VH-VL binders against Mucin-19 (Muc19). Designs and how they scored, part 10

Target 1, 175 residues: Mucin-19 (Muc19), of Mus musculus (Mouse) (q6pze0r851to1025)
Amino acid sequence: STCHVYGEGHFRTFDGESYSFDGLCQYTFLEDYCGQENGTFRILIESVPCCENGLTCSRKVIVTFQDQNIILQDGKVTAVQTAESTDCRERSANLYSIHTVGLYLIVKLLNGIILIWDKYTKVSVILDPSWQNKVCGLCGNNNGDLKDDFTTRHSSVAAGALEFANSWKTSQECS
Below, E stands for the ipSAE of ESMFold2; O stands for the ipSAE of OpenDDE; V2 stands for 0.75 times the mean of E and O plus 0.25 times the DockQ between their complexes.

## First folded at step 4 (VH-VL)

Design a23 (framework fv_denrakibart)
Fold by ESMFold2-Fast, scan of step 4:
Structure a23 (fold): chain C 175 residues (1-175), chain A 120 residues (1-120), chain B 113 residues (1-113)
Amino acid sequence: as target 1 above (175 residues)
Amino acid sequence: EVQLVQSGAEVKKPGESLKISCKGSGYSFTNYWIGWVRQMPGKGLEWMGIIYPGDSYTRYSPSFQGQVTISADKSISTAYLQWSSLKASDTAMYYCARHDYVWGSYFDYWGQGTLVTVSS
Amino acid sequence: DIVMTQSPDSLAVSLGERATINCKSSQSVLYSSDNKNYLAWYQQKPGQPPKLLIYWASTRESGVPDRFSGSGSGTDFTLTISSLQAEDVAVYYCQQYYDSPYTFGQGTKVEIK
């Protein structure tokens, strides 16, 4: 199943729904917490504006997985340890791998999630079949049913794309 | 405050092209979808399709796919419905209406309608 | 496609009396995940565009008089006008927004007797 966002907020969910939302806040692109404390990862996105008023020049992507924050920004990948560990760096290296293929930067997570970034506005995520019915966020819930792709963080089905996307903001202070 | 204002009535001949408009005001035009609804003389309402003005994403009713084109210009908060070649059977009142979800929304505000008459 | 059927096609009701319009869908428009009925009612007065009256089967739109009410669930829905007024002469349409394409009932014309 593949989900992507590109340009000025053009989204296509895992179940095939398309919508547009051009927000300037940080949003949950994909996660498995879905209102619970037992989740294992989050992928967050935010638009980075350019000099031209109202245009998105790139997207910053933050992946939180285990004790790592993997930040995709300015054409680079930076991994930051979020918790003190007595283990060698080899443990962190085993959590993910990074590849460059042409214009794309690919991050493969140990849990079967593949993130593809064109270093600009396009972000794509590919899930293996084990993630069916286990995810939520702007990418939808990956359950094969188009009618509930706009599931909010409060487990309701949104009336529209704006309501849906705003429910996935990471901070209520951002407008 | 929310208002949808449509272009005026049109009288055309079969085979002519036509583009009618729907201008939104009093709300953020790019945050809502615009749908088009046809009402033939003395008949009920038929949903034709929708557009999201923010990126011009369109979705059509199967009955109208290929018969009309829906477009929008967000810089002037206007949506359009157009025909490349009109038929007498296109004679109808055409309404634009606002909604917020491609799969499951009601129409909360409606334009006043544009009467299109196609006769020889 | 979901087919919406209204009854009656037309009805004449005396001023101050109750008017009842029925709407049936060919399949359920109740969505189990949110427990909502994806059904709306519109009023179209002569020479005017349709106006939203009721959404989610029973929620009255802001500014709509209290005499209008919606009820029902699944496949059977009713619009009730508790005390008909002269300004209520109109054609009333139900609409499902559960599945694409969106479909409307054929309309019920309400006239003064």
Scores: ipSAE 0.005, ipTM 0.476, lowest interface PAE 14.9, mean pLDDT 81

Design a24 (framework fv_denrakibart)
Fold by ESMFold2-Fast, scan of step 4:
Structure a24 (fold): chain C 175 residues (1-175), chain A 120 residues (1-120), chain B 113 residues (1-113)
Amino acid sequence: as target 1 above (175 residues)
Amino acid sequence: EVQLVQSGAEVKKPGESLKISCKGSGYSFTNYWIGWVRQMPGKGLEWMGIIYPGDSYTRYSPSFQGQVTISADKSISTAYLQWSSLKASDTAMYYCARLDYDFLTGFDYWGQGTLVTVSS
Amino acid sequence: DIVMTQSPDSLAVSLGERATINCKSSQSVLYSSDNKNYLAWYQQKPGQPPKLLIYWASTRESGVPDRFSGSGSGTDFTLTISSLQAEDVAVYYCQQYYDSPYTFGQGTKVEIK
């Protein structure tokens, strides 16, 4: 299933719900923590304005997966090891791959998550079937039901898109 | 019980700065959004922006982005609306109003309004 | 932006008669996930702040007289005052709170005929 955001905060969730949210801070696009400590990844997004009228020019994407932080910004990718690893098994296994197809940057995580970035405003994420009912964030919960697609960070169903989206704001400062 | 009390009327000259306030009482200030609404003399209501005091998240109407700054100090249950340089076109009544975090109710409690007059 | 348009701009109604105000949104404010219309109605009397009358298009705020009712869904909404009282002379505004900016209609002035 696919989720995407493009332009000035136009979202379509995995279960097909559409909404608009043009937040100026950092938000959880997708994660599997969902209030628990047993999660394995987070995908965070930030809108980057480039005009005096405040229109979104691009999105910065941060992927945290195990000991890696993968930053998509300014049309390029930077991957940083968050901790030194001495595990010989991890050295021999590719935790993720990054490649370009035309103007798109694609990040494939070993756990089956595919992130696609047009290097501008459009960010898409594709999940394999094993991720059904295991995710949360601005992309919704991927449970095959439009009911409860607006599940907040506090595990409640939001009354509206603004409350839903704001519940996924991270603790990072906006400025 | 629930009250939003705004600061008093202001008379200013073009180019001057101004900061007006809205103090909430009788409820948990950090559990509600505070919005600001402008009403020019004899005109309708214009939504300017909103702040969630619990984390200071703000959203502005495109018409007011860059024209004003909305902030809040949760330690004293007060939200603010600020201009760095006033214009005559800023002459208006300014209301603050509270909105439930979950949007369960529209703007249910309003301040009494702060009249701002900008003239030379 | 969602544009809210009210009609009529002004309305004169005799005491005890029905007043009807219409509000149209440029796009749907019905949210499929909760099946609610994010549309509110406010009453503003001269020299006073607005007062919430109705939210979710048809839910009456506590303390609001039952002569006030809201109806409609999607893009077309109506505020009805079943039997106008002298105290109901005011300007009435619709507002969508579906998506930012939370835009208001231009207002409808209700006067006694």
Scores: ipSAE 0.005, ipTM 0.473, lowest interface PAE 14.3, mean pLDDT 81

Design a25 (from d7 with heavy chain E100S Y101D D102W I103L T105P; framework fv_denrakibart)
Fold by ESMFold2-Fast, scan of step 4:
Structure a25 (fold): chain C 175 residues (1-175), chain A 121 residues (1-121), chain B 113 residues (1-113)
Amino acid sequence: as target 1 above (175 residues)
Amino acid sequence: EVQLVQSGAEVKKPGESLKISCKGSGYSFTNYWIGWVRQMPGKGLEWMGIIYPGDSYTRYSPSFQGQVTISADKSISTAYLQWSSLKASDTAMYYCARQSDWLLPGYFDYWGQGTLVTVSS
Amino acid sequence: DIVMTQSPDSLAVSLGERATINCKSSQSVLYSSDNKNYLAWYQQKPGQPPKLLIYWASTRESGVPDRFSGSGSGTDFTLTISSLQAEDVAVYYCQQYYDSPYTFGQGTKVEIK
């Protein structure tokens, strides 16, 4: 299944719900923690304005997978170790791959998650069937049921897009 | 039930302005991209550009950038193609078509009947 | 820009016989991550708008007769009409939607012998 965001915060969730939200902060696009400590990844997004009126010009994407942060920003990819490794540095071997296809930059994670970025505002995530009903965030919960796509960080169903999206704001300060 | 209904044929002189329309019905108009395709007499199909009616985001083919303006009015489920100053070379059939995918590049699943534009002195 | 080239420009086939139309792209339209070919086929009859026949190179649109089939991958694609019928007289276009601008082939006119 596939989730997308582009432009001024236009989202389509894995289960097919469409909504708009143009936040100024950092938000959880997709993760598998979902209120627990047993998660393995997070994908965070942040809108980057390019106009005086704050219209979104591009998106910064941060993928936290195992001990690494993969940062997509300003048309480039940077991967860094997020914590001091007690193991050898070769632990990073085969955790992910990065490809360029057409105008898209693709990050494929060992866990089967594919992230696609057009280097501007468009971000897409493709999940294989093993991720059904295991994820949460702005992309929805990938359970095949539209009625609970607005599931908040606190496991309640939001009445609207604004409440839903604001619940996925990270603890990072927003300007 | 999905229909795209275009405005009627137009006969114009070079230098005149023109705005033709494409009205969608039978689906959520704001959730699908609308593309415009030109077909000159006896020739093939040329993609001109697309618009997402929900926010009026547009993308043009480089060959048509600056030659035409694509717009939409979501309150009446209508997309537009406009010329500020027509040329004889604009004589063609113009089709609007609905794109299958709203983010990724997509194929055109429903087409309007076409608007014939004739520009002659 | 991706250039789409069709062959032949015109094809005359006897009623009930097989018609084959080829389409070549100047670069691959196969996306490795989803393993899909971003290629569609359209049918245009005189005085009518184009009609979608095939998408994703080989998926038949609902309501399209099973005598129409698409095949190929990467840069080389084929539209096949088994047992041509009188109503199939039309111009056929391939289209790539892998990259912007979207581009169409020049068209292949199918006629009855």
Scores: ipSAE 0.005, ipTM 0.485, lowest interface PAE 13.6, mean pLDDT 82

Design a26 (framework fv_denrakibart)
Fold by ESMFold2-Fast, scan of step 4:
Order: C-alpha cells, then sequence, then structure tokens
Structure a26 (fold): chain C 175 residues (1-175), chain A 122 residues (1-122), chain B 113 residues (1-113)
C-alpha cells in the first residue's frame, strides 16, 4: 500500500482517495496511535514556504519511532533522541536505514514502513500488508475502503477534506 | 477502449501563442497522468512534463520548465500544452501519452495520442 | 539526469533472423525496495506515435507478439526480436522512469537487409 503528498497539498491515501489540502501547520501524516496510547510510531509533516505568498517549496518530515526522532529537512536527515539514554549509539544503529537513490532519500524503518522523500515536496509511505487496519492520519486508515478515509482524529467521518485534514493538526495554536 | 485524441496540425509564426489539446476517453481520466513528449523532425523522443488531471499537479523536465505550460480540464477529460511565444525551434511533433500513477510519479506510457504537428516558420 | 544510450544506432537484419538492441543507463534503474527495473521499450513506425512493447524491463505489453522480449537489470538492458518480420521495421526506444526527468535513448533503427 502506498500513500503520498506532493506539490501544494495534493494527497492520495492508501485506499486510493485523492484530495487537496494546503495547510501550513504540522499535521499527522501517519500513525498507529489512533486515539490510543499504545502506538509505536508517528510520521508528521509540515509545509515549508519559499516566499511570503505561501507557496510550498518543500516538506519537513518528522518520524517518531520508539525513543528516536528522525527529521527530514533541507535535503538531509538527522536523528535525535526523544529522551536521555546511555544506549543511544547502540539503538540508533538498528532503528532505521537510509538510502539515496537518484534524487530521492529513502528511510526504511525496522517495523516494515518505508518512507520516501524527494527532498522537496513529495513524501511517500509504503506499508507492509500487516499494517492493514492499524493506521490513521492524513494517509487514511489502510482498510481497503474509500468510504471512511476521512476519519478524523476524533473517530468521526468528515464531510470534506478541510475538516478531515484540520482534525490531524498537531497544535491548536497554528491556524 | 482507451483512446487519446489530439488536436490538428498547426502552422504558426514566431512570437505567436498556441494551445494544443489531448482528449482522453474510455478510462477514468482523473486517475492517470498525462505526459507530453516532443519529437523534433528526424530526432528522438524528449519528455516535456506530466500532469495529474485529478488535481492539476504538474511536473516539468528542467529543459522545458518556463518554456511551456501544461494544464488540464477534468470536466471535459482534456489536457493542454501551451506556448506564450513560439520559436522556430519549437517546430516538432508533440505527443500526449498516459501512465498509471505508481511510485515517485513513475510510470511507463501505455497509450499514446496520434500526435500534433506544430510548424513555426516565417 | 539519467542518460540512456542505445547501441547500435542502426541495425540491418534479414527476415526471420534475430535482432538485438542494447540500452545502457548512466545509473542503475533497479529499485531495491520493489526489485523492479524502471525501464520500458517502445516501437515507432514512420508517421505513427510510439507504441509500448515492454515495461519493467521484461514484461511484455498485452497484444505485443511473443517474438519481442526484454532482459537485463540495473544498467544494462536488451530488447530482442527473435524472428524479424516485415512489420517490425521501426525505430526502437528505451526509456527510464526511475527518476525525473524521464529520459529516452537516442533510438535504434531496425531495417531489413
Amino acid sequence: as target 1 above (175 residues)
Amino acid sequence: EVQLVQSGAEVKKPGESLKISCKGSGYSFTNYWIGWVRQMPGKGLEWMGIIYPGDSYTRYSPSFQGQVTISADKSISTAYLQWSSLKASDTAMYYCARHEDYLFWSGYFDYWGQGTLVTVSS
Amino acid sequence: DIVMTQSPDSLAVSLGERATINCKSSQSVLYSSDNKNYLAWYQQKPGQPPKLLIYWASTRESGVPDRFSGSGSGTDFTLTISSLQAEDVAVYYCQQYYDSPYTFGQGTKVEIK
């Protein structure tokens, strides 16, 4: 299954639903928490404008996996611990692998998630089939049915893309 | 059946504007990319760019960025290639072709239009 | 950009004989995550648009005769016509769709000798 966002907020979900949303805040692209506290990862995105007119020049991606934050920004990747740990060096060696292929940056997470970034606006996620029905966010719920792809953070089905996407905003301080 | 039908041949003078069309039928137009490919007389194929008609997202070859505009009108299943000011070097056959959306916008072109011959001379 | 180079530029083959066209990419077009080669072959007859023959380096398009086959991986690819027919006289192009911009080889003209 593949989900992606590109350009000025053009999204395609795992189940094949397409919609447009050009927000400038940070949003949950994909996670397995889905309103619970038993989740294992989050992928967050935010648009980076290149000028005052609000055009999207690139996207910043933040992956939270276990106790590690992996940040994709300015054509590069950095990994940051979310908490102090004396085992930081040993853990980071096994959490993910990074590959560059052409102009693309690929992050493979140990949990079977592949993140692909063109270092600009396109962000794609490929899921192992075992993740069916276990995820939520702007990418949809990966259940094979388009009817509930606009499932909000509050577990309701939105009438439109704007309501849906705004429900996945990570901070209410951003408008 | 899948078909892409392009507008007829054009004869223009340098400096004139032009917009040519590519109409899709027999498939869901908004779910496939439409690419434009140039072939200069006696030469090979050059990819110019692609558009996803469902949301009008475009990607251009760096060689054609700023030289042409690609657009689409999904209500009539038609994609367009446009020049604001033609040059004699724009004389070529222009093809539209579709590809399925796979990965990285990647795809091979499975169906092609018949081509539009554009001749620019004074 | 990925540069696609075909060889030979032109090829003369007798009817019923084997024709072989080579295509080299300046970078690998094999994507390790899906193990696919992002390489297609097209046939263009005079006055006609290109026609897809092969995609994913070796998958034959529906309706294409089985005398056409594609092989290779990574940077070296081959299009084979096992028994040339009169209708196969055309220019053949390889194309990579691994990275943007999409690029084509310069073409190989196949003629009857």
Scores: ipSAE 0.005, ipTM 0.512, lowest interface PAE 12.3, mean pLDDT 83

Design b1 (from d7 with light chain S33D S100T; framework fv_denrakibart; at its last look DockQ between E and O 0.53; V2 from the best seeds 0.00; counts 0 for: pae E 5.6 > 2)
Fold by OpenDDE, look of step 5:
Structure b1 (fold): chain C 175 residues (1-175), chain A 121 residues (1-121), chain B 113 residues (1-113)
Amino acid sequence: as target 1 above (175 residues)
Amino acid sequence: EVQLVQSGAEVKKPGESLKISCKGSGYSFTNYWIGWVRQMPGKGLEWMGIIYPGDSYTRYSPSFQGQVTISADKSISTAYLQWSSLKASDTAMYYCARQEYDILTGYFDYWGQGTLVTVSS
Amino acid sequence: DIVMTQSPDSLAVSLGERATINCKSSQSVLYSDDNKNYLAWYQQKPGQPPKLLIYWASTRESGVPDRFSGSGSGTDFTLTISSLQAEDVAVYYCQQYYDTPYTFGQGTKVEIK
């Protein structure tokens, strides 16, 4: 299953729900262990506006996986280790891989998650079947039911896209 | 039948502006990328850039970044290539071509007939 | 940028004989995840736009005669015309689409001997 965001905040969830939301904060695009703080991965997204206008010119993506932070920004990918390790390069090589293919940067995580970024506004996440019913965020819960895709951080179903998306802000101080 | 029809030949002077067009038909225009390729007289093919008409997302070759503008009007299934100030070195045949909607593809399956642009004093 | 180099620049072949065109990339255009070569071949006849012949290195485009075939992997590719016909007189180009900017070979002119 695949989740997409593109343009001025157009989303398509894993279950196929489409909605629009263009917030200026940082949001949880996808994570596991929903409702808990100690998940195994987290994908965060931020819209980057154009300098000359209010349109979205890019999206910053932050992937946290184990002790690795992978940052997609300004058409580049950078990786930062969050914990001290003597085998940083070897360990990172086993945890994820990065590919440049055509217009896209592709990040493949050891846990089977694939992230595709066009270095602009389009971000796609591909999950293997093992992730069914195990994720949450702006991408939905990947349970095959469109009706509950707007499940909030608090495990309630939002009535609309705005309420849904706002629940996935990484900080409520941002508005 | 898929077709790309380009605007007619252009004869211009250095410093003049120009906008040429490429109209698609026989398919969903918004679901396929349109690329522009330059071919100078007697020379090979040069990829200039591409546009996705659905949202006007555009990417340029570094060699053509800032030199030309690629745009599209999806309401009339037309892509554009334009110069603000032509140079003699812009003399070439310009082709538009369709790229299938696939995030990993970059080959062109349908081509326009080409637009010859001649720039001379 | 990935540089595409074709050989030879020009080729003269008798009617009915085999024509072979080579294309080399400065780096591999094989994607490990899907095991596909991001390489295409085009035919351009005089006064006409390019025509797609082969994509994914070896897949023929619909309508292309079976005398045209593509082979190779990684950095070395070949376009073969098993039996050259009069209508095959053209310039042929390879193109990689593994990375941007997309780049073409310089072209190979095929003529009848």
Scores: ipSAE 0.112, ipTM 0.719, lowest interface PAE 3.1, mean pLDDT 90
Fold by ESMFold2-Fast, scan of step 4:
Structure b1 (fold): chain C 175 residues (1-175), chain A 121 residues (1-121), chain B 113 residues (1-113)
Amino acid sequence: as target 1 above (175 residues)
Amino acid sequence: EVQLVQSGAEVKKPGESLKISCKGSGYSFTNYWIGWVRQMPGKGLEWMGIIYPGDSYTRYSPSFQGQVTISADKSISTAYLQWSSLKASDTAMYYCARQEYDILTGYFDYWGQGTLVTVSS
Amino acid sequence: DIVMTQSPDSLAVSLGERATINCKSSQSVLYSDDNKNYLAWYQQKPGQPPKLLIYWASTRESGVPDRFSGSGSGTDFTLTISSLQAEDVAVYYCQQYYDTPYTFGQGTKVEIK
């Protein structure tokens, strides 16, 4: 299944709902924590303005996976080790792969999640079937049920897109 | 049965605006990107940009960014290429062509017949 | 930008003889994950739009005659017409779709000797 965001906050969830939300803060695009401590990854998005009127010029993407932050910004990828790393852990060198092809920069995570960025405003995530019912965020919960696509951070179903999207705002201070 | 039908030839003066069209038929319009390609008289092919009609998301070649606008109306299966102010250097044949929406494809399998745009004083 | 260079610019071949057109990319268009070359070939006859002949460097488009074949990998590609027919007189273009902007070769004009 595929979820994407593009332009001025146009979203399409894994389960097929479309909505618009033009947030200026950092938001959880996709994660598997879903209110618990047993998660393995997070994908966060931020809109980057380029015009005086605040129109979105591009999107910054932050992927937290295996004690690393993978940052997609300014057409390039930067990886930084997080404070959660341990000296006892033996790690693979191939936690993810990054390449550019066609219209897209592609990040393939070892856990089977594919992140596709056009180096501009469009961000897409492809999940294999093993991720059904295991994710949450602005992309929805990937459970095949359109009626609960607006599941908030607090595990309730929002009445509308604005309430839903605002619930996925991170603790980062808005500019 | 798959067809891309473009609007007819145009003769314009420098400074005039123009919008040409490309209508798809015989396929699901939102399962394909529509790209625009310029061919100046006696010259080769130049990719201008591409649009996904399902959400009107566009990508432009850097040399055409800000020079033209690409748009689409999926309700009538039509894509557009427009200029706010034409220049004599815009004289060319303009083709629309479709690309499968599937990620990582970038070849054009069907092409419109072309729209000749002539810009002269 | 990836620069596509074709050779020769013009080629004269007798009916029934083999025509060979080369295309070089300034960087590899082979994608390691799927092991595919992001390279296409088009035929353009006078007064007509381009027509897709080959994609993925060597896959022939449906309806394209068997005499057309594509080969090569990485940066060096070839379009071969095994037995030139009168209707094959055209300009042939290679195109890379490995990166944007998509770019075309300058074209190779094929004529009858």
Scores: ipSAE 0.012, ipTM 0.564, lowest interface PAE 8.4, mean pLDDT 84
Fold by ESMFold2, look of step 5:
Formats: structure tokens, C-alpha cells, sequence
Structure b1 (fold): chain C 175 residues (1-175), chain A 121 residues (1-121), chain B 113 residues (1-113)
């Protein structure tokens, strides 16, 4: 299954719902926490507008996966470990791989998630079947049911895309 | 029916500007890439660059970076290739082509008829 | 840049006979994670634009006759026309789309002997 966003905030969820939303804050694109403390990853997005025109010029993507913090911004990838470990004897195994193929930068996580970025505004996520019914965020819940694709952060079903998308803002103080 | 229709042949002098067009029909124009390919007389094919009309994102071959401008007007489903100052070496056939809408891309499934550009004094 | 080299530069083949065109890339265009070869073939008839024949090295585009087939992997690829027809007189190009800039072979002209 595939979710994507491109351009001026044109989304397509894993279950095939299309909507438009291009807020100026940081939003949860996809995560497996979904109201639980034992999640393993988050993918966050921010739209970066062209100041003069107000159109989307790029998109910043932040991936948190097993205490790794992978940032896709301005055509480049920066990765840092978020854990405070200082143990030189033991390093985390490579939990992801990064490849450039065609026009795309591809980040493959060990957990069966593939993130594809065109180094500009288009971000796509492909899920391994094992993630069915285990995710939430702007990409929907991947349960094959369009009726609840607008499930908010608080587990209610929004009437429309605006309420749904704003519920996935990572800071409710951002306007 | 997917169709790419290009503007007609051009005869120009060195130093003149030129903008040629490629109009897409029969598909969702903003959901596919449009690439430009040059074919010099008696020569093979050269990839010049590509545009995603949905957000106007462009990529250029290093050989053409700064030499041409690729743009699109999604309101009329049209992509453009533009020179600010033509050279005699720009004499060639120019094709637009649609790139398959996929997570991995790079081959061209539909091609325009070509625009012959002749630059001579 | 990935250099694509075709051989031969030209072929003369009798009607109904086999035509074989080779394409070699300067580096592998096989992406091991999806096990796909990022290689396409195009036909360009005189006075016409190129037409897609084959992508992923061996997948025929819709409407392309069965006499056209692609094979090979990694750096070495072949386009085969099993029984040449008069309408197959054209220049044939391979193209890699493994890495930017996308590049084409120099072309192979196929003629009737």
C-alpha cells in the first residue's frame, strides 16, 4: 500500500482517500504509536513555502526510528542517533539504508517501511503488509476502510479533511 | 487517448529567444512528468531534463543546466522549453515525452511529434 | 554518468530473419533490492518520434508485437527481433534510468538486406 503527498499539500492515503491540506506547521504523516507508548517510529512532515509566492517550494521530512533521527531537507539527508548511548563497544546495526535511484532518494527501514522522496515536495511511503491496521496519521490507518480514514489523533472520525489534518499537528500551539 | 502535441517548426537567428510548447491531453497532466529530449541532426537522443507540472519541480541534465529553461502552465496542460539566446549549435529536433507515473521512473511511454528548431544566420 | 554503448552501429537483415542488438552499460543498472534492471528500448522509424518497446529490460509495452523481446541483466542487454518485418526498419535505442542523468545508447540502425 502507498501513501503520498506532493505539491500544495495533495494527499492520497493508504486506503485511497484523496484530500488537499497544506498547513504551515509540523504534522504527523505516519506513526505506529496511535495512542500507545510502545511505538517504534514516526514520520513527520513540514511544508516549506516560497516566501515571495507562498507556494510550496520543498518539504522537510523527519523520521524517528529506533532512536535514529533521519532528516530529509533541502535535497539532502542528515542522520543522527537520538539515544544518549556512549558505549563504543556496541553500535546500533544499520537500521535503515539510503539509496538514490532515478530521480528519487529511497530510505528503507528494517521494519518494512519504504520512504521515497523526490528531493523536493513529493513524499511517498510504502508499507509492508505486516503494518495493516497498525498505523495512523495524515496517511490514514491502512485498514482497507475509507469510512474511517479521517480518524483524528484523538480516535474520533472527523467530518472533513481540515479537522482531520489539523488534529495531526505535533504542536497545537502552532497556528 | 494520451497525446502530446508540440508547437511547429522554428527558423531563428543566433541571439534570438525562443519558447516551444508541449500540450498534453487525455490524461491528468499534473500527475505525470514531462521530459525534454534533444536529437541533433543525424545524431542520437539526449535527455535534457524533466518537470513535474503538479508543483513545477524541475531537474536538468548537467549538460543543459543554465542553457535552457523548462517550465509548465498546468492551467492549460502545457510544458515549455525556452532559450534566452539561441546558438547555431541549438539546431536540432526537440521532443517532449511523458514519464511513467510510478515511485521509480525514468522511461518515456508517450512522445510528442517533435519541434524542429533551425538556427542559422 | 552511465555510458550506454550499443553494437552494432548498423545491421542489414533479410526479411523474416533474426535481428540482434546489444547494449552495454558502463555500470550495473540492476537494483538488487527490487531485482529490476532499469533499462528501456525504443524504436524510432524514419521521420517519427521514438516509441517505447520494452522497459525493465524485458517487459513489452502494450501493443508491441511478440517478435520483439528484451533480455540481459546488470551491464549486458539484448533486443531481439525474431522475424524482421518491413515495418521494423528503424533506429533502436537503449536507455538506462538507473541514475540521473538518464542516458541513451548511440543507436543501432536496422535495414533490410
Amino acid sequence: as target 1 above (175 residues)
Amino acid sequence: EVQLVQSGAEVKKPGESLKISCKGSGYSFTNYWIGWVRQMPGKGLEWMGIIYPGDSYTRYSPSFQGQVTISADKSISTAYLQWSSLKASDTAMYYCARQEYDILTGYFDYWGQGTLVTVSS
Amino acid sequence: DIVMTQSPDSLAVSLGERATINCKSSQSVLYSDDNKNYLAWYQQKPGQPPKLLIYWASTRESGVPDRFSGSGSGTDFTLTISSLQAEDVAVYYCQQYYDTPYTFGQGTKVEIK
Scores: ipSAE 0.078, ipTM 0.621, lowest interface PAE 5.6, mean pLDDT 85
ESMFold2 (binder alone), look of step 5: mean pLDDT 93; pTM 0.950

Design b3 (from d7 with heavy chain I103F, light chain S33D S100F; framework fv_denrakibart)
Fold by ESMFold2-Fast, scan of step 4:
Structure b3 (fold): chain C 175 residues (1-175), chain A 121 residues (1-121), chain B 113 residues (1-113)
Amino acid sequence: as target 1 above (175 residues)
Amino acid sequence: EVQLVQSGAEVKKPGESLKISCKGSGYSFTNYWIGWVRQMPGKGLEWMGIIYPGDSYTRYSPSFQGQVTISADKSISTAYLQWSSLKASDTAMYYCARQEYDFLTGYFDYWGQGTLVTVSS
Amino acid sequence: DIVMTQSPDSLAVSLGERATINCKSSQSVLYSDDNKNYLAWYQQKPGQPPKLLIYWASTRESGVPDRFSGSGSGTDFTLTISSLQAEDVAVYYCQQYYDFPYTFGQGTKVEIK
């Protein structure tokens, strides 16, 4: 299954719902926490304007996985360790791989999730069937049913895209 | 059956504006990308750009950025290619072609019949 | 940009004989993670638009006769017509969709001897 966002907030969810939402905040694009503490990853997005309050020039993507933040911004990938390490010898962590296919930057996570970024506004995420019914966020719940794609952070079904998308803001302080 | 039908041949003078069309039928128009390809007389194919009609998101080849405008009207299943000021070097056959809803696919499975644009004094 | 170079520029083949067209990319169009070659072949008959023949380097489009086959990987690709028919007179183009912008080869004209 695949989910896309591009341009001025044009989304297509895993189950095939299309909607538009021009948010200026940081939003949960995809995660497997879904209100629980046992999740393993989060993918966050935010629009980067060309000028203050201008059109979306690009999208910044932040992947939180295994105590690392993988940041996709300004055509580059940066990985930052976010948790304290216990007494363990220094090891190379092969938590993800990066490949370039033309304009596209592809990040494949060890958990099988594939993230595709065109270095501009388009962000795509590919899930295999094992992730069915295990995810939530702006990409929908990947349950094979279009009717539930507007599932909010609070597990209710929103009447429209604005209510749905606003429920996935990572900070209530952002308007 | 899937069809892309393009507008008829145009004969224009340098400096004139022009808008040509590509109408899709036999499929869900808003679920497929439409690309535009130029073929100059006696020459090969050049990809110009692509649009997703569902929301009018466009991508242009760098060599055509600023030279043309691609747009679409989903209510009538029609994509457009437009020039604000034609040059003699714009004389060519212009094709529209359908692509699956995914930038990674990139190949074109159905093509319009072409619109011949001739720009001369 | 990825430059696509076809050879020969033109080819004359007798009816029933094999026609071979080559396409070379300036960079690999093989994506190692999915092991796919992002290459397509199109046929353009005189006075007609291009028609898709092959995609993913070797997958034949529905409705295309089995005498057409694609092969190759990475930077070197071949389109083969095993037994040329009169209706195969056309210009053939390769296209890469590995990198943006999409680019086509210059074309190979196939005609009957």
Scores: ipSAE 0.006, ipTM 0.527, lowest interface PAE 10.3, mean pLDDT 82

